# Designs tried in a protein design chat: VH-VL binders against q86iv5. Part 39

Target 1, 237 residues: q86iv5
Amino acid sequence: LDSCSICVDFVGNSLNDLLNIILNSGVIGTCGDLCSAVPGGQIVDTVCDLLCDYVGVDEFIKLISDVDPDPIYICEKISVCKTNDNAAASLDLVQINPQNGTVGGTFTLSIAYTVTNTIATGQLAFNIIDPTGNAFGDAVLLVQQSPEQYTQQFQFQATPSEQESFPNGLYTVQALVCEGSCGSPHPNTYTLANGTTTFTISGADSSSMSGAGSFSGSSQSTQTGAASGSGSGFALF
Key: E = the ipSAE of ESMFold2; O = the ipSAE of OpenDDE; V2 = 0.75 times the mean of E and O plus 0.25 times the DockQ between their complexes.

## First folded at step 16 (VH-VL; framework fv_rosmantuzumab)

Design f6 (at its last look DockQ between E and O 0.07; V2 from the best seeds 0.00; counts 0 for: pae E 10.4 > 2, placed apart)
Fold by ESMFold2, look of step 16:
Structure f6 (fold): chain C 237 residues (1-237), chain A 120 residues (1-120), chain B 111 residues (1-111)
Amino acid sequence: as target 1 above (237 residues)
Amino acid sequence: QVQLVQSGAEVKKPGASVKVSCKASGYTFTDYSIHWVRQAPGQGLEWIGYIWPSKGRTGYNQKFQNRVTMTRDTSTSTAYMELSRLRSEDTAVYYCAREPLYSSGWFDYWGQGTTLTVSS
Amino acid sequence: DIQMTQSPSSLSASVGDRVTITCQASQSVDYSGDSYMNWYQQKPGKAPKLLIYAASSLQSGVPSRFSGSGSGTDFTLTISPVQAEDFATYYCQQSYRYPRTFGAGTKLELK
């Protein structure tokens, strides 16, 4: 495990807890004051202490308390994640299968991209916009992605939930490759490539209904692919 | 080459103190925490505590009941562990080991060990 | 504190054998999909040497006959095939929480 990925994962999972601690505490004078209060066990406290102590508690609190706090940006300002203002990439393929599916069905989004100048810390991200304009999506972290061809797959079930009903109609998929967090206003952030595709949902199959949709993702440094994992989006565009 | 070189063997009486040193070389001293681990004769490994060299932050195993103190000198890349009010059960080999500050915790390099004998 | 139950305490093997050593933590040592379990080899009179970190990642310079697997509370170290230089004591160690804790050790002896 690399320190950049550990930092982004920690901040992403603990950001709201850190904010609540900062807002509900009177004075936080040390990293110990802040980090000992973070839920999630000893490992979370230790990672928090390491990151906070490296830059100092005042700077750490400033980064966490920003109007638009962003795990990648925070880890870049802590100097645990690197930036590259000259990062470059292109999207080779944005494909969803099936292109015509049903509610309750499983959809696989395949993205192929080529890095032409190293992505230091960035994202491969997507949004799916339903026919009514509601969007959902996910992202995977890209750390020190050298110039090479890559593939990634994401899966989801079109299971209606409070967050997304999966109405019949045309869906738009937007994929992005970014240095920094996709869609972020923070410095050292660039959209390197984008692409779109579409799919449709028609007909309802009530016998196939289940609880909620989820996402799975995987990434590789070659043109072979693997699908797996769970995801929650860092940010939507 | 990464090296952790510890001070030599010690013989002490109960109630005394010992201070063991661990000199680091071949890497940036402040990028790694230094941990202390001991091993009593014929026994397994027991974690004592750590120090973060950049700020001197420490954390200790509660079993040592505030009789351990860890310090460092960043100008000489040296970590120290002082154990006070020695008991016969403190007889052990004491190791220093480094842990990367910016990744998952593991001890990738260890000192050669310092033998402490506590007897009356 | 996380207790580490390592088994067996000792085993005998011949060069060429496949051996497995197990380690059970008293609680999960997983965080964000990664397992904070490490394995060390120790020869008499020497400091421990890191073999495996994060449950399954080989330390640089460690031969591929060593492998680690597992997640949550249950982990294994596998040596296949055993070589003459592998007769030593092996320790699992969790890096999930303070205090860091080790298994009691498994001594691998030549038959």
Scores: ipSAE 0.006, ipTM 0.481, lowest interface PAE 10.4, mean pLDDT 84
Fold by OpenDDE, look of step 16:
Structure f6 (fold): chain C 237 residues (1-237), chain A 120 residues (1-120), chain B 111 residues (1-111)
Amino acid sequence: as target 1 above (237 residues)
Amino acid sequence: QVQLVQSGAEVKKPGASVKVSCKASGYTFTDYSIHWVRQAPGQGLEWIGYIWPSKGRTGYNQKFQNRVTMTRDTSTSTAYMELSRLRSEDTAVYYCAREPLYSSGWFDYWGQGTTLTVSS
Amino acid sequence: DIQMTQSPSSLSASVGDRVTITCQASQSVDYSGDSYMNWYQQKPGKAPKLLIYAASSLQSGVPSRFSGSGSGTDFTLTISPVQAEDFATYYCQQSYRYPRTFGAGTKLELK
């Protein structure tokens, strides 16, 4: 794992812990004071210390205590993650299979995109909007992606949960490629490309209300060649 | 072969200080942290603190705060634990142990232990 | 501090038996899909020896008759079949937070 990925992962997973420590601990004088209190064992402590040392404890606390803390932005601010204001990309394909599914079924989202200018630190994100307007999604961190074509797949099971009931109807998928965190108000954040597709869910599978759709994103960057599949025209915006 | 070799037994009076050494060999000293754990006679294990040899960063159990000092000499691959203001309750076997950096935190190798007796 | 409750405090078994030791943490010791729980064996007059790390990973050189399981707050060490050399004291240890804390130990004795 590269240092940027480590940073983003740490900040993303430990942000609440860090905030809790900052709010509930007395005077934090050193990075050691802060980081030694973070749960997650020595790996977390070590990463915390390393990152904190880049900017000092005061600045680190300030970044973590931001009203809208963004892990990517924080890692960029401490110069662990790089930025590219000239990053450029396009979406090639947004496809959902099956296009017509049932509640309880598994759906595969495939997104193909082309980087034309290096994405230094960004995201591939998607949002699924159900017929009622409720949205859920996920994102993959992109670090130093050179000009190439990339493909990412996501899978989710349409099992009703507290987070998503999966009502029958038309669903909209939004895919985004971003420099920085998609939708973030912070500097060095840009939407590079976006696209949409739709799919339908019909029929109630009475099966057990198991928990939140776990998106298993396997980040295997397989350079798969251009399979010319004649699939239906996705309107790329 | 990985080895942690500790200094010999110590007998101290209350109020005194003791410094225990732990010499590491068979691995890159800076790739592991050194932790100290003690065990009173017939009792369980109590964690005292750690040192990262690369930076010299330390973390201590608050129970020992202001009484314990951990140091290292990277040139000799030796870690030190000093405990001051000794009490009878500090009578124990003191162990050094290594923990891999960037791990979920386990002690894979231990020193043989150093017996400290604090008595009037 | 995270308290570790280990049970039983002592256990008698015969060679060939299956024994189970449990450890309960006062709070979850899971982080990012990993459990920060370790198990050690200690024989009289010797330093502890690592058996299991990350709840279920067997330390190199440790016999396969040792196994660890559990997540969250509840963890188990299993020895099956028990061998003559396995009579010792066993400790669980959490590495989720500082200070690191140990269970009180379980003494496995020959029946």
Scores: ipSAE 0.026, ipTM 0.620, lowest interface PAE 3.6, mean pLDDT 88
ESMFold2 (binder alone), look of step 16: mean pLDDT 93; pTM 0.951

## First folded at step 17 (VH-VL; framework fv_rosmantuzumab)

Design g1 (at its last look DockQ between E and O 0.72; V2 from the best seeds 0.00; counts 0 for: pae E 4.7 > 2)
Fold by OpenDDE, look of step 17:
Structure g1 (fold): chain C 237 residues (1-237), chain A 120 residues (1-120), chain B 111 residues (1-111)
Amino acid sequence: as target 1 above (237 residues)
Amino acid sequence: QVQLVQSGAEVKKPGASVKVSCKASGYTFTDYSIHWVRQAPGQGLEWIGYIWPNKGRTNYNQKFQNRVTMTRDTSTSTAYMELSRLRSEDTAVYYCARVPLYSSGWFDYWGQGTTLTVSS
Amino acid sequence: DIQMTQSPSSLSASVGDRVTITCQASQSVDYSGDSYMNWYQQKPGKAPKLLIYAASSLQSGVPSRFSGSGSGTDFTLTISPVQAEDFATYYCQQSYRYPRTFGAGTKLELK
């Protein structure tokens, strides 16, 4: 089990719950008081307790209560995730198939990138910008990626939803490789590489079907990276 | 084999206290939390609280917050639940059960239960 | 607290039948793609026995005739085919939030 991934996952998924507990419970005296109230089963409680105990309840609350909370940054601050200010990468390919699709169709985004200096903790992110300027996207956590070439694929269906109507026109894809969270204002965050491509969608049905189309992006990450990192990271397990 | 063995039946008067023991064996005591659940006669299951044997951390159902105390002895792999200011409504079978610390929180093994009768 | 509404309270079946028990939570018990719902069997004078965890995972040693499904607020335990030893009371339980809460139980009786 990768402690960094566990930390980022926990903080990301439980951030709102933690904030609500802090705001509604008054003075939180112990990590136990905080973590026992967090939903998500025994694992969430246990992980919360370990992370909180590592830094102390006051510091943990302070990190969570940041005006711009960043799960990766929080996990780096508590030394569960590592940083590399010398991380380096280049984008090799950004491709979307098909180049011309229709509303309701399935699109596959392929991103290839080369790490030239280890990414300690970062992201592969993408944004799709529709003709109206509305953007949607996703990101994959990168942990201890050694120098080599990587490929990631994303798949999405262009089904209209409340979040995205998929109008006809030209779409822009932005791909980013980052140390830290892409676009984060926090320290140890760098955009390492970026690239763009375009594709078109046609056949948008003008009917305002308020269909709750769930954007199911399935990311298949083949991380072949052997995390041999002997680093003194906080082992949660 | 995993076993949780509880102490014997108790008969108490209203206002008294009871302390039930749960002795664990067949596994690493500190890798699991011990939860307590009770069942009144002919009724469903009610969660009382838990203890983490590794730290002694406890979490109680608010219904019992001022009356229940959970402790453990790691040297004997034994958990204890004490319930004070007993009432007739506390008449029930009390169970201990273990939960893996790194799980979604299921009760995989249970004690045999301890019958508590509270009567004047 | 999360309330668990279990239905039916009781049902009769014959050996060989397909039986379905439902449990509805007052709020979603999903977290990070997992459902924090468990099912137990209890026989008279015995402690509950874990059958299903995480909504659909079969506990080791439990027969494959037991299965769980569902997500969010709605969950189902299925027994098929029912065997003579399956006549008991069944409980759903959420492990999403504290306090842990159980359904009121479903008594499966021989028809």
Scores: ipSAE 0.512, ipTM 0.791, lowest interface PAE 1.0, mean pLDDT 90
Fold by ESMFold2, look of step 17:
Structure g1 (fold): chain C 237 residues (1-237), chain A 120 residues (1-120), chain B 111 residues (1-111)
Amino acid sequence: as target 1 above (237 residues)
Amino acid sequence: QVQLVQSGAEVKKPGASVKVSCKASGYTFTDYSIHWVRQAPGQGLEWIGYIWPNKGRTNYNQKFQNRVTMTRDTSTSTAYMELSRLRSEDTAVYYCARVPLYSSGWFDYWGQGTTLTVSS
Amino acid sequence: DIQMTQSPSSLSASVGDRVTITCQASQSVDYSGDSYMNWYQQKPGKAPKLLIYAASSLQSGVPSRFSGSGSGTDFTLTISPVQAEDFATYYCQQSYRYPRTFGAGTKLELK
């Protein structure tokens, strides 16, 4: 229901379609011309039209035609999302549970952070880097996060797929709290805090040994409430 | 109770025009788009277009783009569809239906239908 | 335009049977993890009635014996158990792109 969240979701899902329409049509005179061609049902057409009308079709086209696909930045430039250049936060806890698991097992990532100056529009983001350097992750949009303590949990199952085979070995978790889109070079964007932890996956049903490690690393794990979610693919930054 | 009440049956000659009304009640008229769908005798459903009553924005199926006009009167919560240069193949039942603006685009309530017969 | 291939064109069933109706879109109708496929029932002389929206969500007031499933290009409407009032024509409809398009219909008959 929040305008900023709706804008970020729309831009994140529709940017490529909007760019293709602009490049291939040759004439866009109204918001209706642009927005009625975007796939995604009535809600996408509605949100596109409202955002486009808010700033005007010419300015809307300029904002979405930028080379860098940053939905948060675009929504800030449209003035639907606010910014705070003085946002501040610290990362209190990055824990994964279990610290030692198996292929097919379920892992829970717990992140606690404290906001000390409001995050106007930002992200809580994480990457998980497997032993070979392949990474996957996810992010949660943060809107008007006042100075308080917050917790977030993410859960994934280590089920092998074409994107991630979950090899045996040491995994690294990276977590960030940001004003703006984490890793983005755009104005009004800041990494406010970061943290890491590790965990290990050992082969299931091995009759000899679970594996060998040359360095265990320090890691923390605590299960605090059940959560679900899945992220696969490329790193956030 | 949501209702969409359409105008009565029409008999027209080829080349004429018809204007069908769709009066909405039991909900906030401007929170929904009004779509028009027709069904020829013994045939399936064909989407004609929509109007967004709040702003009067329309979107027409290319098949009808040069012959259809959709309008609304927000003070009476009524949508209209006018089809011009009628042909015998325009003989069909014409339905209005509403779609929530913040939805994936389903037709949740339909009018009772308006039968149009085009014959010489 | 997205072509919708609905099958079978007709089928016969007895009260108590389980029936399935399929709908195939010529391209994916998924967007951001959601499927933009809807199902309608039309009885003779009546306007269509929404049964299922977003592939699997049951419209309020529709009996739970109706269910929908599928994603991407392939979708299924299931009626189990079939009751006497279910003999009608069923349409799938995509709401992913304009123009909106419907399947040709599946007539469910008692026999």
Scores: ipSAE 0.253, ipTM 0.648, lowest interface PAE 4.7, mean pLDDT 86
ESMFold2 (binder alone), look of step 17: mean pLDDT 93; pTM 0.951

Design g2 (at its last look DockQ between E and O 0.61; V2 from the best seeds 0.00; counts 0 for: pae E 4.0 > 2)
Fold by OpenDDE, look of step 17:
Structure g2 (fold): chain C 237 residues (1-237), chain A 120 residues (1-120), chain B 111 residues (1-111)
Amino acid sequence: as target 1 above (237 residues)
Amino acid sequence: QVQLVQSGAEVKKPGASVKVSCKASGYTFTDYNIHWVRQAPGQGLEWIGYIWPNKGRTGYNQKFQNRVTMTRDTSTSTAYMELSRLRSEDTAVYYCARVPLYSSGWFDYWGQGTTLTVSS
Amino acid sequence: DIQMTQSPSSLSASVGDRVTITCQASQSVDYSGDSYMNWYQQKPGKAPKLLIYAASSLQSGVPSRFSGSGSGTDFTLTISPVQAEDFATYYCQQSYRYPRTFGAGTKLELK
């Protein structure tokens, strides 16, 4: 079990629940008081308890209550995830297929990058910016990636939704490799590499407001990246 | 083989207290939580609370918050549930059950049950 | 608390039949792509026995004729084909949050 991935996953998924408990449950005197109130089954309770015990309930609450809570930073702060201020990487390829698609079509984003100094805890992230400036994307957690070349693929369907209408026009893809959370203001966060590509969508039909774009990622690397992909696209900036 | 063996049947008067034991064997006692569930005659299942045997941390159903106390003895791999200020409505079979720490929270092994009768 | 509505309360079936029991939670019991719903079998005078965990995972040693499905608020337990030893009471249980709660039970009787 990768403790770092578990930590980031827990904090990411339970952040709102934890904050709600902190704000609404009165005085929280122990890790037990906090963690027993968090939904998500025994695993959530167990993980919460273990993580909370690393720093104590007061410090844990402080981290969760940060103005800009960052799951990776929180896990680094409690020493579950490691940092490397000397991490280094480069982007080799950012490609989207097809280059010209239609609304309702499936697109595949392929990102290749080379790690030259170990990424301790970081992200591979991407943003897709539509012609109107609306952005959506996803990120994969990177844990202890040794120097080598990596490839990640993402797939999404350009189905209009409340979150993204997929208007006709030129789209921009931004890809980032980061130590820490991409775009985070917290310490031990660095953009290691960035790159862009473009593609077009045509045939936008205003009548088909159906499901949110779902991202599925396949990694050829043996390293377990946890995709923080709730079906809601996030903007890094 | 995993086993949870509970103490014998109890007959109590209203206002009294009862302490039920659950002895675990066949596994590492501290690697699992112990939960308690009761079942009134001909009724469904009601969750009472849990204990973390490694730390002694407990969580209780609010319905029992002021009357139930769960403890454990790690040296004997035994969990205890004490229920005070007993009422006729507390008449039920009480079960202990094991829950893995790294799970979604299912009850995989159960004790045989302890019958509590509360009558004047 | 999460209320669990189990249906039907009772049903009759013959050996060889397909039986479906449903459980509805008052709120979603999903977390991070998993559903925190469990199913138990209880025979008279015995403790409950785990059948299904995480909505669809079969407990070790449980026959494959038992299956679970569902997500969010709606879940089903299916027994097919029903065997003579399957006549018992079945309970759904959510493990999403505390307090843990059970359905009222479904009694499966021989027709």
Scores: ipSAE 0.738, ipTM 0.906, lowest interface PAE 0.6, mean pLDDT 91
Fold by ESMFold2, look of step 17:
Structure g2 (fold): chain C 237 residues (1-237), chain A 120 residues (1-120), chain B 111 residues (1-111)
Amino acid sequence: as target 1 above (237 residues)
Amino acid sequence: QVQLVQSGAEVKKPGASVKVSCKASGYTFTDYNIHWVRQAPGQGLEWIGYIWPNKGRTGYNQKFQNRVTMTRDTSTSTAYMELSRLRSEDTAVYYCARVPLYSSGWFDYWGQGTTLTVSS
Amino acid sequence: DIQMTQSPSSLSASVGDRVTITCQASQSVDYSGDSYMNWYQQKPGKAPKLLIYAASSLQSGVPSRFSGSGSGTDFTLTISPVQAEDFATYYCQQSYRYPRTFGAGTKLELK
């Protein structure tokens, strides 16, 4: 894995722990004070300390404590992730199968996109909007996506849950490809392309099948050429 | 071959200090933390703290935080642990062990141990 | 601090037996789907030796008769079949949080 992906993954997974430590600790004077309290084994402590020491503990705390803390933005501010204000892409296909399904059924969302100028650090994201206006979704981190054609698939089961009941009706899928975090107001953030599709859930009401919903995504990439940079090693700060 | 070679046995009186060395070879010293663990006679293992040789960053078990200092010399690939204000309860074998920085935190190689006896 | 309860404290076995040692952490040691539990063997007068890391991964050079399993708070080390060189003390250790903590040990003795 590359340093940018490691940084975004760490911040994304540890943000709540970091915020709780910051809020509950009286004085945090060193990166060691902060990072030693973060759970998750040696790798998490190591990554936390490297990132924190690179910018200094006060700046690190400030970035984590931002009103809208954003893992991609944080990793860009510390220069572990690169930006490209000229990134460009298009969405070639946004397809959901089946287009007409039932509660409890499995749906596969396929997104094809073409990068025409490198996406340095961005997202491929989607939202699914149910008939009542409630939305759920997911995103995949894009790092140093060179100009090429790509495909991505996401799969979910329409199992009613606390988050989403999957009512009968028309659903709208909105897909975005972005430089930076999709929808973020932060600098160096752009929606490069968007697309939509729809699908329908029909049939019996889901009230007789209650349980925790599940969601899964899978990725397939059609890429020509080598991975960007020194892709096998951890970049030092 | 990875090796951690520790300094020899020490006999000290209560109130004194001891400094134990741990010389590493066969790997890149700055890519691993050095942890210190002790074992009193007939007892289990007790974690003391660690040092990250690249930066000199340390973290100590709160039990020892007022009495322990860990240092290193990257030019000789050697870590040091100094324990002050010794008590008879500090009688133990002291081990250094390395931990890969990009790991879940296991102690993959251990020094041979340094026996410390604290007696009046 | 995470307390580690290791059972049994002592166990007798013959060469060829299957033995199981358990370790229970006072809180989960899982993070992002990985378990941060390690197992060590120690013979008298010697330093501990790593056997199993990340709950189930076998350290290089350790015989496959050693295996680890478990997640969350409950972990096991299994030795099958026991060999003459396996009579030693075994420790579990969590690497999830500081301070690192060890179980009290399980002494495996020849019947």
Scores: ipSAE 0.314, ipTM 0.680, lowest interface PAE 4.0, mean pLDDT 86
ESMFold2 (binder alone), look of step 17: mean pLDDT 93; pTM 0.952

